# Ledger of designs, part 7: VH-VL binders against ENHANCER OF AG-4 protein 2 (HUA2)

Target 1, 142 residues: ENHANCER OF AG-4 protein 2 (HUA2), of Arabidopsis thaliana (Mouse-ear cress) (q9xer9r771to912)
Amino acid sequence: EAAISRDAFEGMLETLSRTRESIGRATRLAIDCAKYGLASEVVELLIRKLESESHFHRKVDLFFLVDSITQHSHSQKGIAGASYVPTVQAALPRLLGAAAPPGTGASDNRRKCLKVLKLWLERKVFPESLLRRYIDDIRASG

## First folded at step 22 (VH-VL; from B4 with light chain D93E)

Design C3
Fold by ESMFold2, look of step 23:
Structure C3 (fold): chain C 142 residues (1-142), chain A 125 residues (1-125), chain B 107 residues (1-107)
Amino acid sequence: as target 1 above (142 residues)
Amino acid sequence: QVQLVESGGGLVKPGGSLRLSCAASGFTFSDYYMHWIRQAPGKGLEWVSYISSSGSYIYYADSVKGRFTISRDNAKSSLYLQMNSLRAEDTAVYYCARETLTREYNPWAGYFDYWGQGTLVTVSS
Amino acid sequence: DIQMTQSPSSLSASVGDRVTITCQASQDIENYLNWYQQKPGKAPKLLIYDASNLKTGVPSRFSGSGSGTDFTFTISGLQPEDIATYYCQQYDERPLTFGGGTKVEIK
């Protein structure tokens, strides 16, 4: 059910780490949430977690989870692809603004986010013109 | 043990075609990104193409784009490279290589922990 | 494309010598660099990943260091079985690119 999937995903975010296994488990839960029409809620939760996170390394972990959800959904298509891909696309300004802020303390964040954006460009996950604008914006900041 | 065995190489005239195969064993083939890497006789290594574990993502070096097609059949644990419009510059030993699965999340990882022994493609008139 | 310049192209050294190979990237690639060994007539073998991490089973006489644009690969006590060509390879961006190789021989 929807409530169970949402609660499981929210719980996973509290202990998320930058391992393939941790991000993989959270991704599977997010994909399950899309089956119940919850993709927008998942993305909004990720935005809020990113915006409230005080540790820059944790922001990268959360953005890597966004990447994992996005690429998994894009590659599988179906319900997850139909909902996560456009939902993440619409949320990119807030997601990147939180994950890759300006300033000397977030230099690594910007590098990691640029790597992900370039990968999305290579894999045609989002329109080229949109991705190049975000890439340019991040390069111009900090 | 992990094993990768290439086949399908041979002598072809310019403009011709060849299909290379790579048979994989000793690991769960469908979990891994696979690559083709080539080496012209007496020369260094040149990356050619990759295909993601499910086959959803594919990328080519500019030198082969439009002429080569990478594919995989996970049920047969096999990787393929269809090479069309062959040129003399395509003469090389072609290796299939397995991309390492990393413990830390790294979606752009690119190192090759196992390679086949290669198959020679010679393009000459 | 990121160009990888490897030096020297070849070297000869005695058993037990310390040998050093360098690799320079045309742009900052952080630590996204690997080292491979290719013995004559064989496929390449991964020795070091992410600039400095030894793959399981690789002898400890092999090491790597560096970050950014300049990287070093070292064999601390050259052995006869180390006769091979060594390649660096970046994965900071696609296409993946290799250095030109360093052929190592015993005097």
Scores: ipSAE 0.810, ipTM 0.889, lowest interface PAE 0.6, mean pLDDT 93
Fold by OpenDDE, look of step 22:
Structure C3 (fold): chain C 142 residues (1-142), chain A 125 residues (1-125), chain B 107 residues (1-107)
Amino acid sequence: as target 1 above (142 residues)
Amino acid sequence: QVQLVESGGGLVKPGGSLRLSCAASGFTFSDYYMHWIRQAPGKGLEWVSYISSSGSYIYYADSVKGRFTISRDNAKSSLYLQMNSLRAEDTAVYYCARETLTREYNPWAGYFDYWGQGTLVTVSS
Amino acid sequence: DIQMTQSPSSLSASVGDRVTITCQASQDIENYLNWYQQKPGKAPKLLIYDASNLKTGVPSRFSGSGSGTDFTFTISGLQPEDIATYYCQQYDERPLTFGGGTKVEIK
């Protein structure tokens, strides 16, 4: 059953778009995976997808999925909150590095990531000191 | 059709309290962020507060922090604003507004596609 | 807080005239700016979102432009039904903030 959920999520990533519907479906699958203790694996999968993605706009889509999973988990708490929030927090350097890599071509990615970080700060999703550090880092790279 | 109807406004003395309500219909209320925005007589618009779809995220303008409480009842498709320790400067028409839900994922969407007719709150001695 | 400076505060023009309203943000807000129309005794209505996107059902004589700190709202061919106060609003950061408004009248 865990394998089915994992495969379903991975499959969804292949057809992921920036639509609310697509992000929502993927988010629900991610939440389902968390029920089977797959939160770390899901985040790792997202990181790998981000790192292997050649299109900047798709990197943004993937990071928006991270945002959706994170905010949903944070707001609903429970198993998803207990797993995804700390997992995403620990993986933020890799997630941000992959979603907004250095270079002039990724300026929009940096801007979108920055916006998400600011939102997380506003909604106290992660510790303020941690988020401010990443915000500063992204600003410095831009 | 989308409809928002505010109620609960009236005359109150400084230091008093009022509870505003906004009844929503014509859409899935629980899917939308909701806001309160006010307008003093003859003045401009001032954002007051928002509440997320589930109520998990709330934000207030500094001018009302500690005095106002925004809440919602999705089962009743209703938005509320509890106003305590009212001041003269709180005198305004209070609007409830729906935040747009875009087709594209937009975690920071912040424009209001539907507004209620407003309810007048007058704080005066 | 992000301050939105709207200009002018009021204007009077003739039917058919081109009307221009400006909004300046105290910091870069990219294109996170909206324009609303408020007729006397009525609630505001969204006209333009994300600086330049016309809301569905809004007449094409309304338009918006700009990015960063400087924004412009235009009515190409002012009509009598356009008598209203217009507001810009940023949503780059909370608190959400509005411009001071521009009252548009017909001569």
Scores: ipSAE 0.831, ipTM 0.928, lowest interface PAE 0.5, mean pLDDT 95
Fold by ESMFold2, fold request of step 24:
Structure C3 (fold): chain C 142 residues (1-142), chain A 125 residues (1-125), chain B 107 residues (1-107)
Amino acid sequence: as target 1 above (142 residues)
Amino acid sequence: QVQLVESGGGLVKPGGSLRLSCAASGFTFSDYYMHWIRQAPGKGLEWVSYISSSGSYIYYADSVKGRFTISRDNAKSSLYLQMNSLRAEDTAVYYCARETLTREYNPWAGYFDYWGQGTLVTVSS
Amino acid sequence: DIQMTQSPSSLSASVGDRVTITCQASQDIENYLNWYQQKPGKAPKLLIYDASNLKTGVPSRFSGSGSGTDFTFTISGLQPEDIATYYCQQYDERPLTFGGGTKVEIK
């Protein structure tokens, strides 16, 4: 059951697109993985996919999936909230470093990641001081 | 056929309270963020508040924060606005509006593809 | 809060004319801007989203352009049924804010 959920999520990442439908399907699989205690594995897989992804637009797709998982988990408060919210918080330096790198080719990535961070601030998903620091860091790099 | 029907408007004295309702039909109400937007007579549009599809995220314009409460009942496909401590400047037609679901993932989207007919709230001495 | 300055506040034009309405945002809002039409006594209707995209079913005489702080809405051949007040609206930040409106009339 756990292996099925993990394998389904891995497969979904290979075909992930920026559509609501695609991100929604991957989010549901990630939530199921948390029920089997796999939230840390899911976040590590997302980090590795982001770090190995060479195309900037694909990095945004993956970071939007991080957002979808994070906000659904935060709003549900259950097992998913207890695991994904703190796990994503701890992973933010790697997630943002990969999704919103410095450089002229990634300006859209930085703007979109800033939009997500501001939304997390509005919705109190993570501590305000932490979010403001990451927002400032991304602005300084561009 | 998407329909949004507001009700509950009327005349109320300053300091009074009023509760607006918005009955939704023709779509899966629980999938959509819902908003209240108001328009004072002869004036432009002013955004008031939103509530997320599950009700877990709520945001208010500063002009109403602490006085108005947005809520929803997904089982009844209904949106509500409880308005307390009403002031003359709250006089407006109040619209409920459905936030569009975009094909591309956009968690900060703010389009209103369907609006109700509006209900008039008049706050006067 | 992001202020949206819309101009002109009103205009009159003849049927068939090109009319142009502008909105200026108080800060860079990228393309997070929509245009609505409101006929007297009715609720607003979404025409254009993300600065330049026509909503399905909206006549092709309506168009939008711009990004950043400066946006333009155009009716390329004004029709009698286009008499309305038009509003821009930003969604870059909460609170969502609208321009002051442009009342379009036929001469």
Scores: ipSAE 0.817, ipTM 0.905, lowest interface PAE 0.6, mean pLDDT 93
Fold by ESMFold2, fold request of step 24:
Structure C3 (fold): chain C 142 residues (1-142), chain A 125 residues (1-125), chain B 107 residues (1-107)
Amino acid sequence: as target 1 above (142 residues)
Amino acid sequence: QVQLVESGGGLVKPGGSLRLSCAASGFTFSDYYMHWIRQAPGKGLEWVSYISSSGSYIYYADSVKGRFTISRDNAKSSLYLQMNSLRAEDTAVYYCARETLTREYNPWAGYFDYWGQGTLVTVSS
Amino acid sequence: DIQMTQSPSSLSASVGDRVTITCQASQDIENYLNWYQQKPGKAPKLLIYDASNLKTGVPSRFSGSGSGTDFTFTISGLQPEDIATYYCQQYDERPLTFGGGTKVEIK
């Protein structure tokens, strides 16, 4: 069950696109993985994929998946909420460092990530002081 | 055939309350974020509030925060706006509006592809 | 809050004329701007999203352009059925805000 869910998620991640449907399918698989205690593995895989991704637009696709998993887990609570919300929170330095790097080539990445962070602030997904610091850091890097 | 039908408008005195309803049909209501938008007679459009598809996330314009409560019942495909402590400046036609589902993932999207006919709320002594 | 300033507040033009409406945002909103048409007594109808994309089923005489703070909406050949009030609307930041509207009439 666990191995099947992990393999299905990894396979879906390889074909991920920025469509609502693609991100939705990957999100459902990630939620299923949390039922088997695999949330940390899923988040580590996302970090590694973001860090190794060479295309800036693909980094945004991956970060939008992080957003989808985070908000779905936060809104639905339960096992997924108890595992993904704190796990993503702890991983934010690495996730944002990879998704929203400094420099002129990634200005769109930073704008997209800022809009997600502001949405998380509006929806109280993470502590306000934490989100404000990341928002300020990204603004300062551009 | 997407349809949104508002009801519950009427005349109310300042300080009073009204509850607006919006009945949805022709689409999977539980997949969509829903909004209330109002228009004072002879004036422009003012955004009021949204509620997420599951009801977990809600946001209000400052002008109504603390007085209005948005809610939804997905089993009945219905959106609601409870309006308390009404003021003369709340006089408007109130529209329910559906936020479009874009093909691309856009968690902050703000397109309103379908609107109801509106229901008039008049607040006067 | 982002202020949306629409110009003109009203205009009159002849059938077949090219009509131009402008919308100015109080800050850079990239292309996060939509245009709506509202006929008298009716609900608004989305025409253009993301500054320049025509919604499916909207006649090609309608168009939009611009980015940042300055946006333009154009009707390339005004028709009698285009009598309406037109609104721009930004979605860069909540609360969502609309321009004051432009009432378009036939001379």
Scores: ipSAE 0.802, ipTM 0.896, lowest interface PAE 0.6, mean pLDDT 92
Fold by OpenDDE, fold request of step 24:
Structure C3 (fold): chain C 142 residues (1-142), chain A 125 residues (1-125), chain B 107 residues (1-107)
Amino acid sequence: as target 1 above (142 residues)
Amino acid sequence: QVQLVESGGGLVKPGGSLRLSCAASGFTFSDYYMHWIRQAPGKGLEWVSYISSSGSYIYYADSVKGRFTISRDNAKSSLYLQMNSLRAEDTAVYYCARETLTREYNPWAGYFDYWGQGTLVTVSS
Amino acid sequence: DIQMTQSPSSLSASVGDRVTITCQASQDIENYLNWYQQKPGKAPKLLIYDASNLKTGVPSRFSGSGSGTDFTFTISGLQPEDIATYYCQQYDERPLTFGGGTKVEIK
């Protein structure tokens, strides 16, 4: 069952779009994966997808999925919150580096990532000091 | 059709308390972010607070922080605003407003497609 | 907080006139700006969202433009039913903030 959930999630990433429906479906699959202890693997998969993605707009879509998974997990009591929140926090440098790489071509990506970071700060998803550091960092890279 | 109906407004003395309600109908209330926005007599619009669909995320304007509490009961399709330590400057028509649910994923989307008729709160000695 | 400065605070124009209202943000808010119409004794009504998108059902004489810090709301051909106060509103950051409003009257 774990393998089935994992494969379903990976399959969803191939057809991921920026629609609320698509992001929502992928988020639900990610939550299911967490039930089988796959949170770290899911985040690693997302990082790999981000790093291998050549289209900047697709990187934003993937990062929005990270946001959705993170906020959903944070707002819920249970295994998802206990798994994804710390996992995403630990992987945040890699996620941001892949979602908003250096260069003029990724300026919109930096803006979108910055918006998400500010939202996480607003909603106290991660420690303030940590988020402010990443906010400053992404601003400096712009 | 979508409908929002505020109630609970009235006259209160400074330092008093009041609880506003907003009854929603015509849509799946639990799917939407809800907001309170107020307007002092003859003045402009002032955003007060929002609450996420599940109630997990809440934010207040500095002017009401520590005094007002936003909440919701999705089972009753109702939004609430508990107002304590009321001040004269809190005098206003209070609107509940629905935040649009966009097709594209946008967690910070913030435009209001439906508003209630408003309920007047008057704080006076 | 992001300050939204509307200009003018009030105006009077004739039926059929082109009316222009401006809104300036204290910082770059991209296109996260909306315009509302509020008639006397009524709740605000959304007209334009994301700076330039006309809400469904809103007459085409209403339009919005701009990005960053400077935004413009236009009524091409003012009608009697357009008497109202108009507000811009940003949602780039919390707290959400409105402009001071522009009262539009007919001569």
Scores: ipSAE 0.842, ipTM 0.933, lowest interface PAE 0.5, mean pLDDT 95

Design C3
Fold by OpenDDE, look of step 23:
Structure C3 (fold): chain C 142 residues (1-142), chain A 125 residues (1-125), chain B 107 residues (1-107)
Amino acid sequence: as target 1 above (142 residues)
Amino acid sequence: QVQLVESGGGLVKPGGSLRLSCAASGFTFSDYYMHWIRQAPGKGLEWVSYISSSGSYIYYADSVKGRFTISRDNAKSSLYLQMNSLRAEDTAVYYCARETLTREYNPWAGYFDYWGQGTLVTVSS
Amino acid sequence: DIQMTQSPSSLSASVGDRVTITCQASQDIENYLNWYQQKPGKAPKLLIYDASNLKTGVPSRFSGSGSGTDFTFTISGLQPEDIATYYCQQYDERPLTFGGGTKVEIK
């Protein structure tokens, strides 16, 4: 069952788009994976996908999925909240580094990531000091 | 058809309390962020508060923080605004508004595609 | 808070005239700017979103432009039914903030 959920999620990543429906479906699958203790693996999959993705717009899509998973988990609590929120927090440097890499070509990526970070700050998803540090870092990179 | 209907407005003395309601119909209420926006007589629009779809995320304007409480009952497709410690400057028409739900994922899409007719709150001694 | 400075506060023009309203943000808000129309005694109505996108069903004589800090709302060919107060609104940051409004009247 765990393997099935994991594979389903990974499959969804291959067809992920920036639509609310697509992000929502992937989010639901991620939440299901958390039930089987796969939250860390899911985040690692997302990181690897981000790192291997050559298209900047797809990196944004993937990061928006991270946002969706994170906010959903944070708001609903439960198993997903207990697993994804700390996992994403710990992996945030890698996630941001992959989603908004250095370079002029990633300016929009940095802008989108910055907006997400500000939203997380507003909604107290992660510690303020942590988020402000990453916000400053992204701004400095622009 | 989408419909938002505010109620609960009226005359109240300073320091008093009032509870506004917004009845939603014609759409899946639980999918949408909802907002309160007010307008003092002859004045401009002032954003008051928002509440996320599930109610997990709430934000207030500084002018009402600590005095107003936004809430929702998705089972009843209703939005509420509990207003305590009312002041004269709270006198306004209060609108409930639906935040647009775009086809594209946009976690910060803050524009309002549907508004209620508004309900008047008058705070006067 | 992000301040939205709207200008002018009021204007009177003739039917068919080109009307221009400006909105200036106190900081860069990219294109996270909307325009609303409020007719007397009615609730506001969304006309333009994301600085330049015309809401479905809105007449094409309405338009918006700008990005960053300076934005413009235009009515190309003012009509009698356009008598209203118009507001800009940013959603770059909370709290959401509106411009002071521009009352548009017909001469």
Scores: ipSAE 0.850, ipTM 0.935, lowest interface PAE 0.5, mean pLDDT 95
Fold by ESMFold2, look of step 22:
Parts: structure tokens; sequence; C-alpha cells
Structure C3 (fold): chain C 142 residues (1-142), chain A 125 residues (1-125), chain B 107 residues (1-107)
């Protein structure tokens, strides 16, 4: 059951696109994984996919999936909220480092990630002081 | 077939209260973020508040924060705005608006593809 | 809060004229800008999203352009049914804000 959910999620990442439908399907699979105690594995997989991804636009797609999982979990509470929210919070340095790197080629990545961080501030998804530091760090790197 | 119908507007004295309703039909109400937007007589549009599809996220314009409460009942496909401590400056037509579900994932999108006809709130001594 | 400055406040033009409405944002909003039409006594309708994309069913005489802080809305051949007030609206940050509106009338 757990292995099937993990494999389905991993397979979905290979064809992930920046559409509401694609990210929605992957989000539902991630929520199912949390029911089997796999939230940490899902987040580690996302980190590794982000770190290995060579195309900047694909990095944004993956980070938008992180956003979708995070907000869906935070909104619904329960098992997903209890696992994904703290797990993503702990992983933010690696997630942002991979998704929003410095350099001219990743300007759009940094802008998109900043928009997401500001949305998380508005919605109180993570502690304000933490989010403001990440926002400042990304601005300084560009 | 999408319809949004506001009700509950009327004349009220300063300091009074009104409750606006917006009845939705022709779409899956629980999938959509909903907004209130108002327009003072002869003036432009002013955004008031939004509520997320589940009701978990709510945001208010500073001009109404602490006085207005947005809520929704997904089982009744209804959106509400409780307006307390009303002021003359709150006089406006109040519109219920549906936020578009964009094809591209955009978590900060702010398109209003369907609006109700509006309900007039007049705050006058 | 992002202030949207729209000009002119009103204009009068003849049927068939090209009319142009300008919207300026107080900061860079990329292309996160929409245009609405509000006919007298009616609710606003979305015409253009993301600065330049026509909503399905909107006549091709309507167009939008711009990015950053400066945006333009154009009606290439004004028709009698285009009598309305037009509003720009940014969604780059909350609160969502609208321009002051441009009332378009026929001479």
Amino acid sequence: as target 1 above (142 residues)
Amino acid sequence: QVQLVESGGGLVKPGGSLRLSCAASGFTFSDYYMHWIRQAPGKGLEWVSYISSSGSYIYYADSVKGRFTISRDNAKSSLYLQMNSLRAEDTAVYYCARETLTREYNPWAGYFDYWGQGTLVTVSS
Amino acid sequence: DIQMTQSPSSLSASVGDRVTITCQASQDIENYLNWYQQKPGKAPKLLIYDASNLKTGVPSRFSGSGSGTDFTFTISGLQPEDIATYYCQQYDERPLTFGGGTKVEIK
C-alpha cells in the first residue's frame, strides 16, 4: 500500500507540469503518502528531484508542488498537516537553495519563490521571522 | 449557468450592522475562493475580503478589518459578509465575486470571472 | 499597498475611433494585471487577464499591453455598446487594488 503510493508519487514527478491538474494529482498522491507515514520520504524525494533538475522552469514546477502540498496540508490539518508542515519547514534551506539559486538564469525562479513565501506569510503557514529571513536571503542573492 | 445572487443590503444608521448573503449556483462552490468587492456611489471598485475554498484562509482590507467578517457555508453554496460598526464610508454596492481557477498553477492568482449583480448598502444618519 | 493610477478619468470619442487607456502601478507588478468593463447599472466583466490575454468571447477590438509599471488598454474601433467604465486591477500583492476607472462615452 505504502510502496504503491510512493511509487505512484515518484512516477508522477517525472511528468509533472505547471498545470493545476498535474500539480493537483501529485498533491493528492502526496497526501495519501502521509497517511502511510511517508511525508519525510516524499519531501526528501522532492529535494533530490530539485537538486538534480537541470532546467530552471522545472525547478519552479517542483517548488509549486511543494507549495500545493504545504498549503493543502496546512489547510486540512490532520495527519498531513502534522507531518508535512514541520517537515517542509525543516527542509526549506535545501528546497529554496535548489529552486531559487543565485545567477541571471534563475531570476524568474527567485521571483516565483518570493511570491510563494509572501503567500505563506499572508496565510501564516510558517513563523513570520523565519519567512522574512528567507525572503531577505533570496533578495540579497539576486 | 454560473449565478451569484447577493441579498441583505439596505439602509442602516452609523454604528449598525447588516449581514450580506451571496447564493451561488451552476458550479461546485466548494472548489472556489470567493471575494467581496464594493463600489461607493459614483466611485471606483474597492476589494474588501476573500475566503479560501475550505474557509481556512481569510484576508481583509485594512478599511474593514475588525468590523467585517467573511464566512461561507459550502453545504448551502453560500457566502456571507457580516458588517458591524458601520460607517458612512461603507456606503456602497457590494459585489460577490468568484476567483477564476486558472489552467496554469498560480497560487496568488486574482481573476474575477463571475460577479453577482450587487446589493446596495446605505449608511446614513 | 500598490496604487494603480489610471488615466484619463473620462473620455469622449466617436464610433470607429481608437481609444487608449493607461494604467500605472506604484511598483513593478510584472504582468499581473487585469482589465474589466463595467456597463452602466451592471457588474464588472473581465476582458483581459495577465496584461494582454483576451478572455474567451471578448471581441478582438479590445487589446492590452505592457509590463512592469506601465500598461495600456486599447479599443481599436469604438462601438456604441462599448460605453462603459473600464478598470485595471493588479494581483501582484494583497490587498488587490483597482485603478480609479475610465468612463468612456460616445460623442
Scores: ipSAE 0.819, ipTM 0.903, lowest interface PAE 0.6, mean pLDDT 93
Fold by OpenDDE, fold request of step 24:
Structure C3 (fold): chain C 142 residues (1-142), chain A 125 residues (1-125), chain B 107 residues (1-107)
Amino acid sequence: as target 1 above (142 residues)
Amino acid sequence: QVQLVESGGGLVKPGGSLRLSCAASGFTFSDYYMHWIRQAPGKGLEWVSYISSSGSYIYYADSVKGRFTISRDNAKSSLYLQMNSLRAEDTAVYYCARETLTREYNPWAGYFDYWGQGTLVTVSS
Amino acid sequence: DIQMTQSPSSLSASVGDRVTITCQASQDIENYLNWYQQKPGKAPKLLIYDASNLKTGVPSRFSGSGSGTDFTFTISGLQPEDIATYYCQQYDERPLTFGGGTKVEIK
């Protein structure tokens, strides 16, 4: 069952779009993966997808999925909250680095990532001090 | 058809309390972020608060923090605003508004496609 | 907080006139700017969203443009039923903020 959920999630990433429906489906599948202890693997998969993605707008889509998984997990608590929130927190430097790489071509990506970080700050998803550091860093890189 | 109906407004003394309600119909209430926005007599619009679909995320304007509490009952398709320690400057028509649910994923608050008729709150000694 | 400076605060024009209202944000808000119409004694009504998108059902004489910090709302041919106060509103950051409003009257 774990393998099935994992493969389903990975397959969904291939067809991911920025629609609420698409991101919602992927989010639900990610939550299912957490039931099998796959949260770390899911986040690692997302990082790899981000790092290998050549299109900036697709990086934003993937990061929005990260946001959706994170906020959903944080709001619902339970096993998903206990797994994805700390996992995403630990992986945040890599996620941000991949979602908003350096360069003028990624200016919109930086803006979107910044907005998500500010939202996480607003909603107290992660420690304030941590988020403020990343906010400052992404601003400085722009 | 989408409908929002506010109620609970009235006259209250400074320091008093009042609870506003917003009854929603014509849409899946539990899918939408809801907002309160107020307008003092003869003045402009002031955003007050929002609550996420599930109620997990709430935000207030600084002017009402610590005094107002936004809440919702999705089973009853209702939005509420508990107002405590009311001040004269809280006098306003209070609107409940639905935040648009866009096709594309947008995690932050947006624009308001439907508004109630408003309910008047008057704080006066 | 993001300040929205709206101008003018009021104007009077003739039927058929072109009316222009401006809204300036204190910082770059991209296209996260909306325009509302509020008729006397009524709730606001969304006219334009994301700076330039006309809400379904809204007459084509209404339009919006701009991005970043400077935005413009236009009525290409003012009609008697357009008597109202118009507001811009940003949703780039919380708290959400509105412009001061522009009262539009007919001469």
Scores: ipSAE 0.858, ipTM 0.939, lowest interface PAE 0.5, mean pLDDT 96

